# VH-VL binders against Thioredoxin-like protein AAED1, chloroplastic: the designs that were tried, part 16

Target 1, 196 residues: Thioredoxin-like protein AAED1, chloroplastic, of Arabidopsis thaliana (Mouse-ear cress) (q9zuu2)
Amino acid sequence: AITGASSGAGIGKGTADSLDTVKVLDLRGNEIPISDLWKDRKAVVAFARHFGCVLCRKRAAYLAEKKDVMDASGVALVLIGPGSIDQANTFVEQTKFKGEVYADPNHASYEALEFVSGVSVTFTPKAAMKILESYMEGYRQDWKLSFMKDTVERGGWQQGGILVAGPGKDNISYIRKDKEAGDDPPVEEILKACCA
Short names: E, the ipSAE of ESMFold2; O, the ipSAE of OpenDDE; V2, 0.75 times the mean of E and O plus 0.25 times the DockQ between their complexes.

## First folded at step 6 (VH-VL; framework fv_utomilumab)

Design f1 (from c3 with heavy chain K50I N59R; at its last look DockQ between E and O 0.13; V2 from the best seeds 0.00; counts 0 for: pae E 10.4 > 2, placed apart)
Fold by ESMFold2, look of step 6:
Structure f1 (fold): chain C 196 residues (1-196), chain A 123 residues (1-123), chain B 108 residues (1-108)
Amino acid sequence: as target 1 above (196 residues)
Amino acid sequence: EVQLVQSGAEVKKPGESLRISCKGSGYSFTRYWISWVRQMPGKGLEWMGIIYPGDSYTRYSPSFQGQVTISADKSISTAYLQWSSLKASDTAMYYCARDLWFGELSDYYFDYWGQGTLVTVSS
Amino acid sequence: SYELTQPPSVSVSPGQTASITCSGDNIGDQYAHWYQQKPGQSPVLVIYQDKNRPSGIPERFSGSNSGNTATLTISGTQAMDEADYYCATYTGFGSLAVFGGGTKLTVL
């Protein structure tokens, strides 16, 4: 019997186990096992490319637009970004994001989830187009944050994704790994995964 | 050596069409954006719009949307600014400039400018 | 639309320090760039990313940017520095680039 799976669908137990050793930082600098973010509740977890990214700020806003639907379903909205606590706090101050925000300075969650990274998936005309359109909608890149050492080393080439997980540390029901910068899913796909 | 060479000065009447050019050399033309900037006589610089010659994606300043057409022919490393029907108010100097913008990793500033094309529209 | 405001003119004596301001809401959250334009010439980049000089720009040119104001400073101003100066940033709805109105620097 053939087994069919779509791209970005669930993670097997092996991948979920690799997350057991991954920790992220809250905005005060406390280390938190990443799986604790969904152990007691379902969560939609957005993984940003980096905290200065205009495309990630737009994605954060479009997910936050559906926060009332998530809240009604008992689902938390979480954003994780690669970088420092200071970068994360700057992101929150500048965007007023209504979900929870965590930092992953070691990029450990990105490596464990095998998110895409590379020059060829970052420098595309499609990404350039989406950046211009995001500026038209009022989103802004923080250039000083974007050129900090940690951002340049990893954040400029790093792609993110969206995870739906919980309740329960091993319960990962949806993952979408961005194929290139600005690779946003339709919001209805996320809502089906979290809130249906 | 990076160069942007623009077409020569133009004297036109209202209602006429016009296309001016900006030829890039000394760099990978399709990998850098080209912006167009207007400077009316005795006035400051105004950004008009931008093109990515690699796929001809364009964006216009709201002030210029529908007033001009920006295009490129990457086979000859040339960007264009075109009017279908000139007005006397289009009398200005027009510059092309190379924009180093490449997504999040680039700074967005104009490092090389063309020499300018003076367009005079009078009856 | 986002606006950058510059004084229309600044006058200094040779050897004095000239300061040209560029006011914009939260411009310190973006990089400011500065262009020099001499009569009959194309603009030339003199400061990028708030404070950096391109190759060939004298060290007497410097820049700063914080809060709502970016500033171009020319120390030991020379007669050859007489020009129009424009600030620019990448901000605003509907526009990737925004220029200030320009400042005519006169060296008396």
Scores: ipSAE 0.006, ipTM 0.474, lowest interface PAE 10.4, mean pLDDT 82
Fold by OpenDDE, look of step 6:
Order: sequence, then C-alpha cells, then structure tokens
Structure f1 (fold): chain C 196 residues (1-196), chain A 123 residues (1-123), chain B 108 residues (1-108)
Amino acid sequence: as target 1 above (196 residues)
Amino acid sequence: EVQLVQSGAEVKKPGESLRISCKGSGYSFTRYWISWVRQMPGKGLEWMGIIYPGDSYTRYSPSFQGQVTISADKSISTAYLQWSSLKASDTAMYYCARDLWFGELSDYYFDYWGQGTLVTVSS
Amino acid sequence: SYELTQPPSVSVSPGQTASITCSGDNIGDQYAHWYQQKPGQSPVLVIYQDKNRPSGIPERFSGSNSGNTATLTISGTQAMDEADYYCATYTGFGSLAVFGGGTKLTVL
C-alpha cells in the first residue's frame, strides 16, 4: 500500500510535469489531455475511487449542489474515475451528475497526483461510518461497476481527491488528497479555493 | 487457473506449535484477500480471519483473536495460519479461501477454496 | 454477535424443487452467498450476491434475498446435489464474515 500525505495548496513542478503527459477519456472515447480541462478555465476536479463507489457518489452529489455557485464564477465541475468509458456513462446515467465526467482507465492521473492506495486507507472506522451514513442518506453503491475487472484487480483500494486548477495548465491552486475513503473536505473549503 | 494449494495433514500433541500454509497460483496473489476458515469434525464453517497479502493487513474473528496468527509471504504467494501452542480443541479441517472484498458494505465472498488441511491434536 | 440461521436438514425427491433458507436480521440489506460442500470436499461457491451463479454452476441453482431471509433454490434437484449448504454474509463488525449453521440436503 502506498500511503501519501495530503498536501495543502500547490503541487510540485514534477507533479505538474507529470500531469502534462496524462490523458483522460471523455464519454465518447476521445482522448483529452487532463491539463486541457483547466487550460482556459478554472475547474474543480473530483477524483473518484471508482465509478461504483457509494462515497464517491455522495461526493459527486454534494459538489453538484454547489454547481450554481461554480457556474456563476465560471468554474467547471469535473469528475474523473478510474474505470472504462462504459463505466463513466453508467455513472452519469445512474447519478445524473451534471458536471463533466471523464474516464481514466489506466489510473494515469491518479499516479501522477500520487493519490494513496491501500487496504489500511479503505478499512478505517471513520470510513465505515461514512459508508453507513451514505447508505442512510439514500446513496447506494453499484456493485456491478465495483466488480469490473480493473476494479477487482486493484481491489478497490484506490483513493481519490479534489483538485482546483486553472486557468492555465500549471495553475493548481488547491489539492486535497484523501487519506481514507470518505475523507471529504468541507465544501466551503472547495468553494473558497475555486470561487472566492 | 486459480488454485489454492494447502500443506498436508498434521498430527500434533497439545502444547506443540504449528504453521500450515496456503499457496496461491493463477492470479495476482497480492491483490486478493485470503481468509482462513475452520471446520471442526462434523460441524459447520467458521471464519477465523483474513489477510491482504499486498500489505499484510490482517483481521481476526473475535473468537480467534490471540489464538492464532495469520501471515503471508507474498514473494512465494503463500499465506500461513499458525499456533504457538495447540490444544486438543484445535482439531479440525482448516481451509484457506480467496476473498473478494472491496471494503464497502455487503460485498464479501470466497470464490476459490483450498483443499483443506486436517489438523489432529491428541495426547 | 450476528447469526445466520439455517434449517439443519432438507429432504427432496429427485426432480423436485429444494429450498434452503437463511435467516438473519436484515440480511436482505446485504448480500447473501451460498456454498456447497460435499462429503470430504472443500466448499464451492454456488451463489454470490444473492442471485448470481459462478461459471460452471448449473442454472437450476438460484437465489433470492429479502427482509430477514435469504433463500437458495434448487429446481429439478438431482442426486449429485446432495450436500451441505452454507449461507454467508458480511457483517462489518467483529467477524467480517459469518456462516450459517449449514443445511444438509438429502435427495431421496
């Protein structure tokens, strides 16, 4: 398991350079340089553990609730998941997520951003409670997506995070790496980073 | 083909130590959980504990906590179950099983099983 | 501790439908899994996530789960289906997995 420390504001030059080589897929299968997502605009980018993850869906939902604020500020809401294009489409169909959705089946962005992965960061008492809370709030995990080959092979231990970037490829103003599943920052922190 | 091959039957005396093994093949050993399950003679299945060979994360059933040690050597794709001091009551069949567990609620099952290791403890 | 309750035995004639129940508090909110164990053999997964069959498992095996009861159903039961059947579920607390007590299915 790779344990990474959550970093506050800013990423190193090395990380930025790594991101320049990363491509993600839009819902139609087009390859998009990830940095293009915030090249000419500011973006809030949520990185999901996987498209079936209940905690990820909850995160998507609470971010979507603030989309009007983001829109008013000219900020794009983006979600990236480590699954296939089909999984991404299924996610959109199921959640009706109003932001932009991209697939990163090779986990290239996750590696570049050094998001943590491991059993210990998934199986925590706090994570367990967050899962329960999510279920109580009506969110559900898609087990079909969770059992896709790539997710299974990786054990579902990949963690995500939140990035605020742009305008400008190298303009990363905020990065929050999840320490564990369900490690959501206060939404106000994100809004402060993107829209204040 | 996914296979779990366990070590052979053991005949021991009370107080002796024992380690039995489970070797996985045909899959990425470090990316799947291994559980140990006890079955006493003529009885049902009992979950003992689990290990993730990738980082050796381990959890035990409360009933088996402190009674056994589960470990793994990922370099040889092998999981272990060991006793420091056997009791007659430890006489049972022991199975290892590959576990699919994603950490979220409601998804936990064993898709492949070892052939079992019979442990007999008698004076 | 979380417990799963199964009938100790079920008997059916060849060609008849066998039903094996597994009762647990709110088991319907979680996935139930079923294992077949023949004498002298290791358990074999026959149903996972309430109703899914692994490759190689005959279509006559099916499962359902709702409320407090999961059910394994074997339609057109054959002599070869005689075995012990165990249900299991994830508990999240204490023991991660819990097995039922097992049901001996006899084909008369």
Scores: ipSAE 0.023, ipTM 0.617, lowest interface PAE 4.4, mean pLDDT 89
ESMFold2 (binder alone), look of step 6: mean pLDDT 90; pTM 0.929

Design f2 (from c3 with heavy chain K50Y; at its last look DockQ between E and O 0.08; V2 from the best seeds 0.00; counts 0 for: pae E 11.0 > 2, placed apart)
Fold by ESMFold2, look of step 6:
Structure f2 (fold): chain C 196 residues (1-196), chain A 123 residues (1-123), chain B 108 residues (1-108)
Amino acid sequence: as target 1 above (196 residues)
Amino acid sequence: EVQLVQSGAEVKKPGESLRISCKGSGYSFTRYWISWVRQMPGKGLEWMGYIYPGDSYTNYSPSFQGQVTISADKSISTAYLQWSSLKASDTAMYYCARDLWFGELSDYYFDYWGQGTLVTVSS
Amino acid sequence: SYELTQPPSVSVSPGQTASITCSGDNIGDQYAHWYQQKPGQSPVLVIYQDKNRPSGIPERFSGSNSGNTATLTISGTQAMDEADYYCATYTGFGSLAVFGGGTKLTVL
């Protein structure tokens, strides 16, 4: 388990230690230590539920709207998804996301950060309303991309979160674990953490 | 190997309660969804709702919300469809079917079906 | 509510190719699945995720899905293929499964 969650427990070396052996894949399939994503710069790292998720595509878009603010502050925008590099490349092609994209096919970062997973937190009335709103705004779920495998896996029940970290591999200044599907923080909260 | 075995045919009167069962075997019961599907005499297939036995999450088609109860007992690998008060219009064949792996915005297909339970409701 | 439209019946001669259509708005952006139901029997999955055959389904069954139409194709149709065929898909809102109205395939 990772220590340093909210309510007075510090986010510190314990969280970073949990990530010591975690690697993600860049779009070419090269393994990258996850902490390298913020070792030399501050980064806002969004963890998607999966690459086909309509709610995650909407979150990616609204974070990208703030990329100019992040760039002005020297902050990288990064998205990690729990899928293959093929799924990650498809996500980039379909969304034109302006940040960096990485894949975590083994869910190692999600497990290390203890992001929530479960059917009951995926199917909520709030998530259903946010899905409808996202469709009205023009975002679409890619059903075929989301679930290419026929076996039971964590992909459809996995929740995400947002991490602000760096510079420095141990410097994690903000972590937010989504409580349910579509549990977006106010954008101002993220900007305060990265860019105030 | 995978098998869904449903309870036997039922003949009931309007107003009576009923619970029919669907027992899964040959797979990890708690890892797959179970859907219930109605087929009225001479009609097509209608999806009624589903349950994820792993945490008992359920959802219903709007046409069936409040009309039936879907439940499961994972200790005996059994899903249930239940009426508190049957109507003559509930006369139909009822199938359980296994959904292969599902997210909130995911695919529905039924790879294995029970043999069906005929429910007849008449005075 | 999302609707899938199938022709109520299709007739073919033995040995010919049968095509059963399933029309739905942008169904090509979703997976289509096909079920066969013979009289007095439970439905059987014959095509899943547009084009895949479960084990035990003859190679003469194939599927496609593009735009607003998914199609089940049976080449070399045999008398034993005579059945009702249902398409199904996922609506994307409220986690609802939807069946088409069914198509009766008759082999003359």
Scores: ipSAE 0.000, ipTM 0.504, lowest interface PAE 11.0, mean pLDDT 82
Fold by OpenDDE, look of step 6:
Structure f2 (fold): chain C 196 residues (1-196), chain A 123 residues (1-123), chain B 108 residues (1-108)
Amino acid sequence: as target 1 above (196 residues)
Amino acid sequence: EVQLVQSGAEVKKPGESLRISCKGSGYSFTRYWISWVRQMPGKGLEWMGYIYPGDSYTNYSPSFQGQVTISADKSISTAYLQWSSLKASDTAMYYCARDLWFGELSDYYFDYWGQGTLVTVSS
Amino acid sequence: SYELTQPPSVSVSPGQTASITCSGDNIGDQYAHWYQQKPGQSPVLVIYQDKNRPSGIPERFSGSNSGNTATLTISGTQAMDEADYYCATYTGFGSLAVFGGGTKLTVL
């Protein structure tokens, strides 16, 4: 059973508490409490499936296209991916993503946020179509990153989502959990959450 | 060794149909995109479109959408570019080119090119 | 439509540095690729993804891309480098591969 949950304003107390213990790595390898990313600012946080994922790169791109709107609203654009710091750096180099990028090699944030994972949610007809569309649009998957040990060990089936949070560690105003690969919300929905 | 070998030069009249070919070898034909690029005499390169031979997925430049058809026969590792009705303005060199495999750092660029097929359309 | 603009021609003396520019709106946010084409020959990839050099391409070829301009740089230019050079990018939005108009590099 694919349990994808979209929750509006407010995550459960348990989730919030779990997030308080989660650390991610910046591109230099510094440990950052994930909640610090939106402690003093509002942030749009995109959680990638993995740094090589073509769908994630497309998501990053369409979010980046709205970065000016976010900036105008004082909202930070953040991407978190499962994988190593090296993978994160490679992602930045490959995509030229202008937002902040963090690595979560232990998938701690993904677990805390209860993002779904599995082959059945990765290989779907819709996902396949989205992948094809992505390729048609010029996006590419980095298979080297996709097949790195740390990604493979986790199966590469991790799904992500979008979070809008802050200012304030407990101020989570929007959470969209991907039900399957390529389950992108309309960008307008994100903008409404962060910047309206 | 990766090679793209294109069919020979064509001399045609306006209104005639034409299909030119690009045969790939030395690599997995179904795993790389094949693009077609037009170069009119004394002019620059123009991307026309591509095909993924693995499933024959195609995409065209807006300028060439509906003007040509790109296809592939993966059983013989061959891509095709075809016209239903040639125009004099179709006179050009046509190149096929291979897109990168996604196993490497990849973008949409062409690492191998065919030798080109000259198409001359004149009355 | 997205367009890439190149100077029609660039001249350089042997041993000097040649620079060929490719201008496009926010091209720095995309990857630029460069192709060399000699008369009567097929294009050859010389730079991909702004700055990467394929195997077999001399080290004197380099690339950069920022803002609205991608640049192909040929240091210590040689006679054999005389050719047409094309920049290219792929715009994700609209699925369009775009070539610049090409630059004829003359080695004097």
Scores: ipSAE 0.010, ipTM 0.576, lowest interface PAE 7.5, mean pLDDT 90
ESMFold2 (binder alone), look of step 6: mean pLDDT 92; pTM 0.945

Design f3 (at its last look DockQ between E and O 0.43; V2 from the best seeds 0.00; counts 0 for: pae E 11.2 > 2, SAP .518 > .496)
Fold by ESMFold2, look of step 6:
Structure f3 (fold): chain C 196 residues (1-196), chain A 122 residues (1-122), chain B 108 residues (1-108)
Amino acid sequence: as target 1 above (196 residues)
Amino acid sequence: EVQLVQSGAEVKKPGESLRISCKGSGYSFTRYWISWVRQMPGKGLEWMGKIYPGDSYTNYSPSFQGQVTISADKSISTAYLQWSSLKASDTAMYYCARDLWFGELSYYFDYWGQGTLVTVSS
Amino acid sequence: SYELTQPPSVSVSPGQTASITCSGDNIGDQYAHWYQQKPGQSPVLVIYQDKNRPSGIPERFSGSNSGNTATLTISGTQAMDEADYYCATYTGFGSLAVFGGGTKLTVL
């Protein structure tokens, strides 16, 4: 697995193989093979910590601000979150996120991509400052989504990441695994990976 | 049945070291925080700090940082509160409590130990 | 740093309604929890997340939280409700727990 961010080097068939059997749910509950999300187009796929997370809502908003650049390059914007379809639908209603949203209640994509989890990477001085900054900018944690049992036990310490993949099921050109809560890459790094 | 069982009362002199314990049972010990709470005689509750036994992550109240050590041994489902050098002002009842704290979420102390009375006399 | 202020005592007659306040800056933006402590006993949770009762807590216990004040309300107060009551919350973006100073409820 990849430690830290890389600009496409060392990403390929091994990572794609780990995703071969992974399915996510669309907002209606239909199972979708995760690689279908980029088989016919390039996609920027953001993996949230959970659907109620204030830091993830801020990241979603920042990526959505660049959706016109992604659209102009034929690149889809996708968000995947751990949790239920109801949690995903609530996220869309509350945030008005303009990209596609999918649920991964079993964390299968997170496990396959080996995203980090743990208490010590969730509570850092950097995360605390970014939470404060997010609140000053008007973002808010959704406490109901955050209190769901699965979120507390399995998803609450889960970190996310960003994937750029496609066209083609095995064409993964960028993966960024968050080292801690709020570990955002500059959006320009994402745009260079998807839309250069 | 969730239980937190604390070690027995202690009588100590200033300058002595002490470690008291809190053994959890009836639940997944490594998945819940353990907080320590001080209550001085006739006074209210004071939160001291907490530990997540799963990875030993600790967080201390500023008033107690550097004054005590919180630790855990997950192999025996036990959390500890330790002083390297007791003061007379450490005379108090000490409780452990289970806490489901998670990130920006606010969880409560749903189960409490019976308390350990520590008396430090000059 | 962050403080929760409670009245030191509240007295009520049996059957009356007791209200115990907990004042803190913008506490309505956080969850408030309430603990009961009878003499010689460990604290017991009676209200969590502003208004919810754990199993076994009578319906006469209720809570609210808005603005700068959380309130524990005990309707039909009984002699067995005589105890110290503490409000609590987390501060510092969830890293620090804080208790109020406590309120002694006397039922005469």
Scores: ipSAE 0.006, ipTM 0.510, lowest interface PAE 11.2, mean pLDDT 83
Fold by OpenDDE, look of step 6:
Structure f3 (fold): chain C 196 residues (1-196), chain A 122 residues (1-122), chain B 108 residues (1-108)
Amino acid sequence: as target 1 above (196 residues)
Amino acid sequence: EVQLVQSGAEVKKPGESLRISCKGSGYSFTRYWISWVRQMPGKGLEWMGKIYPGDSYTNYSPSFQGQVTISADKSISTAYLQWSSLKASDTAMYYCARDLWFGELSYYFDYWGQGTLVTVSS
Amino acid sequence: SYELTQPPSVSVSPGQTASITCSGDNIGDQYAHWYQQKPGQSPVLVIYQDKNRPSGIPERFSGSNSGNTATLTISGTQAMDEADYYCATYTGFGSLAVFGGGTKLTVL
C-alpha cells in the first residue's frame, strides 16, 4: 500500500504546481486542465475511488443534496473518477448525478494530490461497515463497472478525497484525503469550507 | 510465461502439521492475488482464501477461517497453505490460482497450479 | 451465504448445443466466470466476465449473464468438451469467492 499525506487546511506550492499539469476528460472526451475547473469559480471536487464504488455513489449523493446551497454560493459541484469516459457516462446515467463529472483515466490528479492506495486501506472493518450502511440506505455498487480494464490496471484500490478550490488556480482552501474507503467527512465540514 | 508450480503430494497422519507451497513465475508476483482452492475427492471446487503477496493481506472463506493459514514469501515468489493439525477430512487436492483483481473485488482465476494431493490417514 | 446453483449433470450429443446454467441472486449484476476441469487436470478458465473467451478457447464456447442466471453455451459440442464445468463469482465486496457446485457435461 502507498500511504499519502493526511488531510490538511491546504496544499503546498509544489502540489499546486503539479496540478497545473494535470488534465481530465469531460463526458465528451474533451481534455480539460483540472485547475480550470476552479479557475474562475469556487468548486467542491469529489475524487471517487472508481465510478462503480458504492461508497463513492453515496458520497456523490450526499453532496448533490447540498447542491442548492452550493449553487446559491456560486460553487460548482464536481466529481472526478479514475476511469474512462464511458465509465463516467455510465456513472451519470446510473446515479443521475447533477454535478459535473470528469474522468481521469491516468490517475494524474490522484497522483498529484497524493491520495492513498492499497488493499489495506480498502478492506478495513470500518470500510466494511460503511459499505453495509450504504447498502442499507439503498445504494448499490456496479460491479461490472468496477471491473473495467482501466480500473483493474490501476489495482482498484485507489482512494479519493475532497477538494475545495477557487476562484484562482492556486486557491485551494480545503483538502481532505481519505484515509480508507468510506472515510467521508461530515457534509457540514465541506459546506463550511465552500459556502460559509 | 505465467506459471504456478505447487509442491508435491503429501501423505500425512492425523494431528501432523503440513505446509504446501505454490511458486509463481513469469509475472510480478507481488501484484496478483493468490487463491487456494480445495477439491475433496469426487467433489467440487471450494475457495479457501487468498493472499496479496505484496503486503501479505489475507482473506479467508468463513468455512476455512481458523482452520488453515495462508502466507507468502515474496522474496521467492511463493505462497503457502498450512495446517497446524491435519484431519482425515483434509484429504483433498489443493490448487493455487492467480487472481486478477479489480476495484474492491478479485476478478477471476486465469492461471492455476497443477494441484497438490494431500492424503491424511491413520 | 451466497450460493451458486448448477445442475449436477448435462448430457448432449456430438454436434448439438449444450447449455449449463448457474443461478445466483442477482448474479447478472456481477461478473460470472466459467472453468472447465477434465479428469485428473487443473481447472481451466473458459469464460471470463460473463462472455469473454480467453486465448486458446474455441469459439464454440460462449457465455451470457442476466437476472439470476449465468449460462455457459457450447455450440457444436465435441467429445473433448466432456468435463466438469464450474461457474464462479466474487461476493462480500471482493473478500469471498464462490464456486457453483459444478456440472458434469457428458457427450453421448
Scores: ipSAE 0.024, ipTM 0.609, lowest interface PAE 4.5, mean pLDDT 89
ESMFold2 (binder alone), look of step 6: mean pLDDT 92; pTM 0.949

Design f4 (from c3 with heavy chain W101Y F102W; at its last look DockQ between E and O 0.04; V2 from the best seeds 0.00; counts 0 for: pae E 19.1 > 2, placed apart)
Fold by ESMFold2, look of step 6:
Structure f4 (fold): chain C 196 residues (1-196), chain A 123 residues (1-123), chain B 108 residues (1-108)
Amino acid sequence: as target 1 above (196 residues)
Amino acid sequence: EVQLVQSGAEVKKPGESLRISCKGSGYSFTRYWISWVRQMPGKGLEWMGKIYPGDSYTNYSPSFQGQVTISADKSISTAYLQWSSLKASDTAMYYCARDLYWGELSDYYFDYWGQGTLVTVSS
Amino acid sequence: SYELTQPPSVSVSPGQTASITCSGDNIGDQYAHWYQQKPGQSPVLVIYQDKNRPSGIPERFSGSNSGNTATLTISGTQAMDEADYYCATYTGFGSLAVFGGGTKLTVL
């Protein structure tokens, strides 16, 4: 698994080809090609571990704090989670996330992007500290969403990442694969990639 | 409209120094790479190196490392190519070209080119 | 060092299809770009990222890239297409640019 940020022309072609057939669901259940999310505009795309994850809810909030900077640069903020449209709608209802939200119930985008999965990268000392810190800040794990059958059947060990892409279906300029749960980049790294 | 306007032609002697310029307009100068490309008389295109004016990060072709200096002044949207001691073999057309920023790396599709600066180095 | 090989020249009759090749090891795993340079002029991008045309480039220009060869194709070639054509790619994870040696297209 590749950890940390990856920038450069090499990721653009290979990564874009891997995504050619990938579709995600909007909140109404319509299938859309994932590349449509950045075809006509640049987008910052956050890939959550799952919709009940406290660490992902904190990441969504900290990205949303920079939405004004993204809007000023013409950049959309998008979140994709592995799960059903019902789980995605529950996430939006509970968090009031200001960006766009899509569901990937088959993990197709996660597989195409080769995001990390595994129990040892889910339960690390850093992740534990981040969870405690998030609870102290008022974020909460949604245990009902966390124990839904499709979340458990996929192992619950799925990690996410951040993608910056567009305009243009093949124009992927930044990908970061989380090394472990709660592996947030400094927000300045994301802003440099999307909005410098 | 995006434009790259280069400084005028130069006639020099071997051993002299020279700095030529490339001024960008119609876009955010600090958000794109500027590359320099050499074309010797009757020959093809050779990539020399690039600069990201936003933080002055430079990267050189191995063939030109230590032979030239690439710099920029972002306050006037201008990139530079400089020799400390010209050789007759430096006689060529020099282009600047714009490229999309991908951090330290690039895809190198040069969507806009300057008009070129002819440098002639002779006795 | 990574090298791109182009034929030095290609000749076609007006209206015929011209194909200009650019050979490089595993170039199909990377993006290839194509530049047109007419005498006394700066290069102009005609194909980027293997197959895309910038606005203003005629539809008769197309590109492909697979395996060890990228190809620029000009269908219905016109006299105004007579120019030098350069392919380009990168190496070192995008740290270095590489140009092919150029191909002179002659339209007779």
Scores: ipSAE 0.000, ipTM 0.447, lowest interface PAE 19.1, mean pLDDT 82
Fold by OpenDDE, look of step 6:
Structure f4 (fold): chain C 196 residues (1-196), chain A 123 residues (1-123), chain B 108 residues (1-108)
Amino acid sequence: as target 1 above (196 residues)
Amino acid sequence: EVQLVQSGAEVKKPGESLRISCKGSGYSFTRYWISWVRQMPGKGLEWMGKIYPGDSYTNYSPSFQGQVTISADKSISTAYLQWSSLKASDTAMYYCARDLYWGELSDYYFDYWGQGTLVTVSS
Amino acid sequence: SYELTQPPSVSVSPGQTASITCSGDNIGDQYAHWYQQKPGQSPVLVIYQDKNRPSGIPERFSGSNSGNTATLTISGTQAMDEADYYCATYTGFGSLAVFGGGTKLTVL
């Protein structure tokens, strides 16, 4: 398991430099430098564990509920997942996520940001509770997406996080790395970072 | 081609220690669970426990907790099942199997199996 | 402890349809998997996630799962299908695998 340190405020220059080399795919398959997503605008970027993950879908939903606030502040809502373009499209179709969605099939952004990955950070009592809560709230995991080759090969243990960045490629003002599955920060914390 | 190759048959006496092995090939060994399954003579399959070789995380069936140790050496793509002190009741066929994990809620199945290791414990 | 219950034996004539049940509390909320084991051989996955066939498994094998019962169905049963069949599922958020007691299918 790769253990990453959760950093509260800001990322180092090294991380920023690493991100400059990272490309993600839009829904049409175009390669986009990830830093371009916040080059000329401020963005809230949610990194999903995988596109089929029930916890990720819940996170997407509660962020989407605040999209009006973000829009009013000129802040873009972005979701990045580690699957294929097809998985990303399926995610959008299923969830009707109103933000921008990008695929990172090579996990390049996840590696650059040093998000944690491992069984021990996925199988936790807290994660289990969060999963149950999500199901009780009506969210569901897409097993078909979960069964995709890339997800399977990665074991499904990848964790995500939330980034607030821009305007400016190096202007990263907030980073929250998930310590475990379902480790969602209060939405107010994100709003404070992006829109206060 | 995915393969799980287990160590050969063992004949032991009660009180002896034993470690049997399961070597995986043809896939990323560190990214799939390995389960151990016991089958006593003429009986059904019993899940014993599993290990994730990537970080050696283990789960045991309550029935086998403390009775056996599951471990792995990822450098040689090998999982192990071991006893510190064998009993006659440990006589059985032991299978290793590769687990496919399909998400946060349990959707696991065994798509590849080893050929089995027969362990005979008798005085 | 969570238990899966199978009939100990099922008999069918060649060409008939065999049904093997696996009962467990709310097993329909979980995925059921089925394994075939012939004498002296390792188990082979024949159905995964209730209804999916692995490559190489004949189409005559099918599965369903609802409520408290998962079912393996073999249509047009052949002599070669004679074997022990085990259902399985995971519980405890993936921390515990459970097998049924197994069903001996005899082709008369």
Scores: ipSAE 0.022, ipTM 0.645, lowest interface PAE 3.2, mean pLDDT 89
ESMFold2 (binder alone), look of step 6: mean pLDDT 92; pTM 0.949

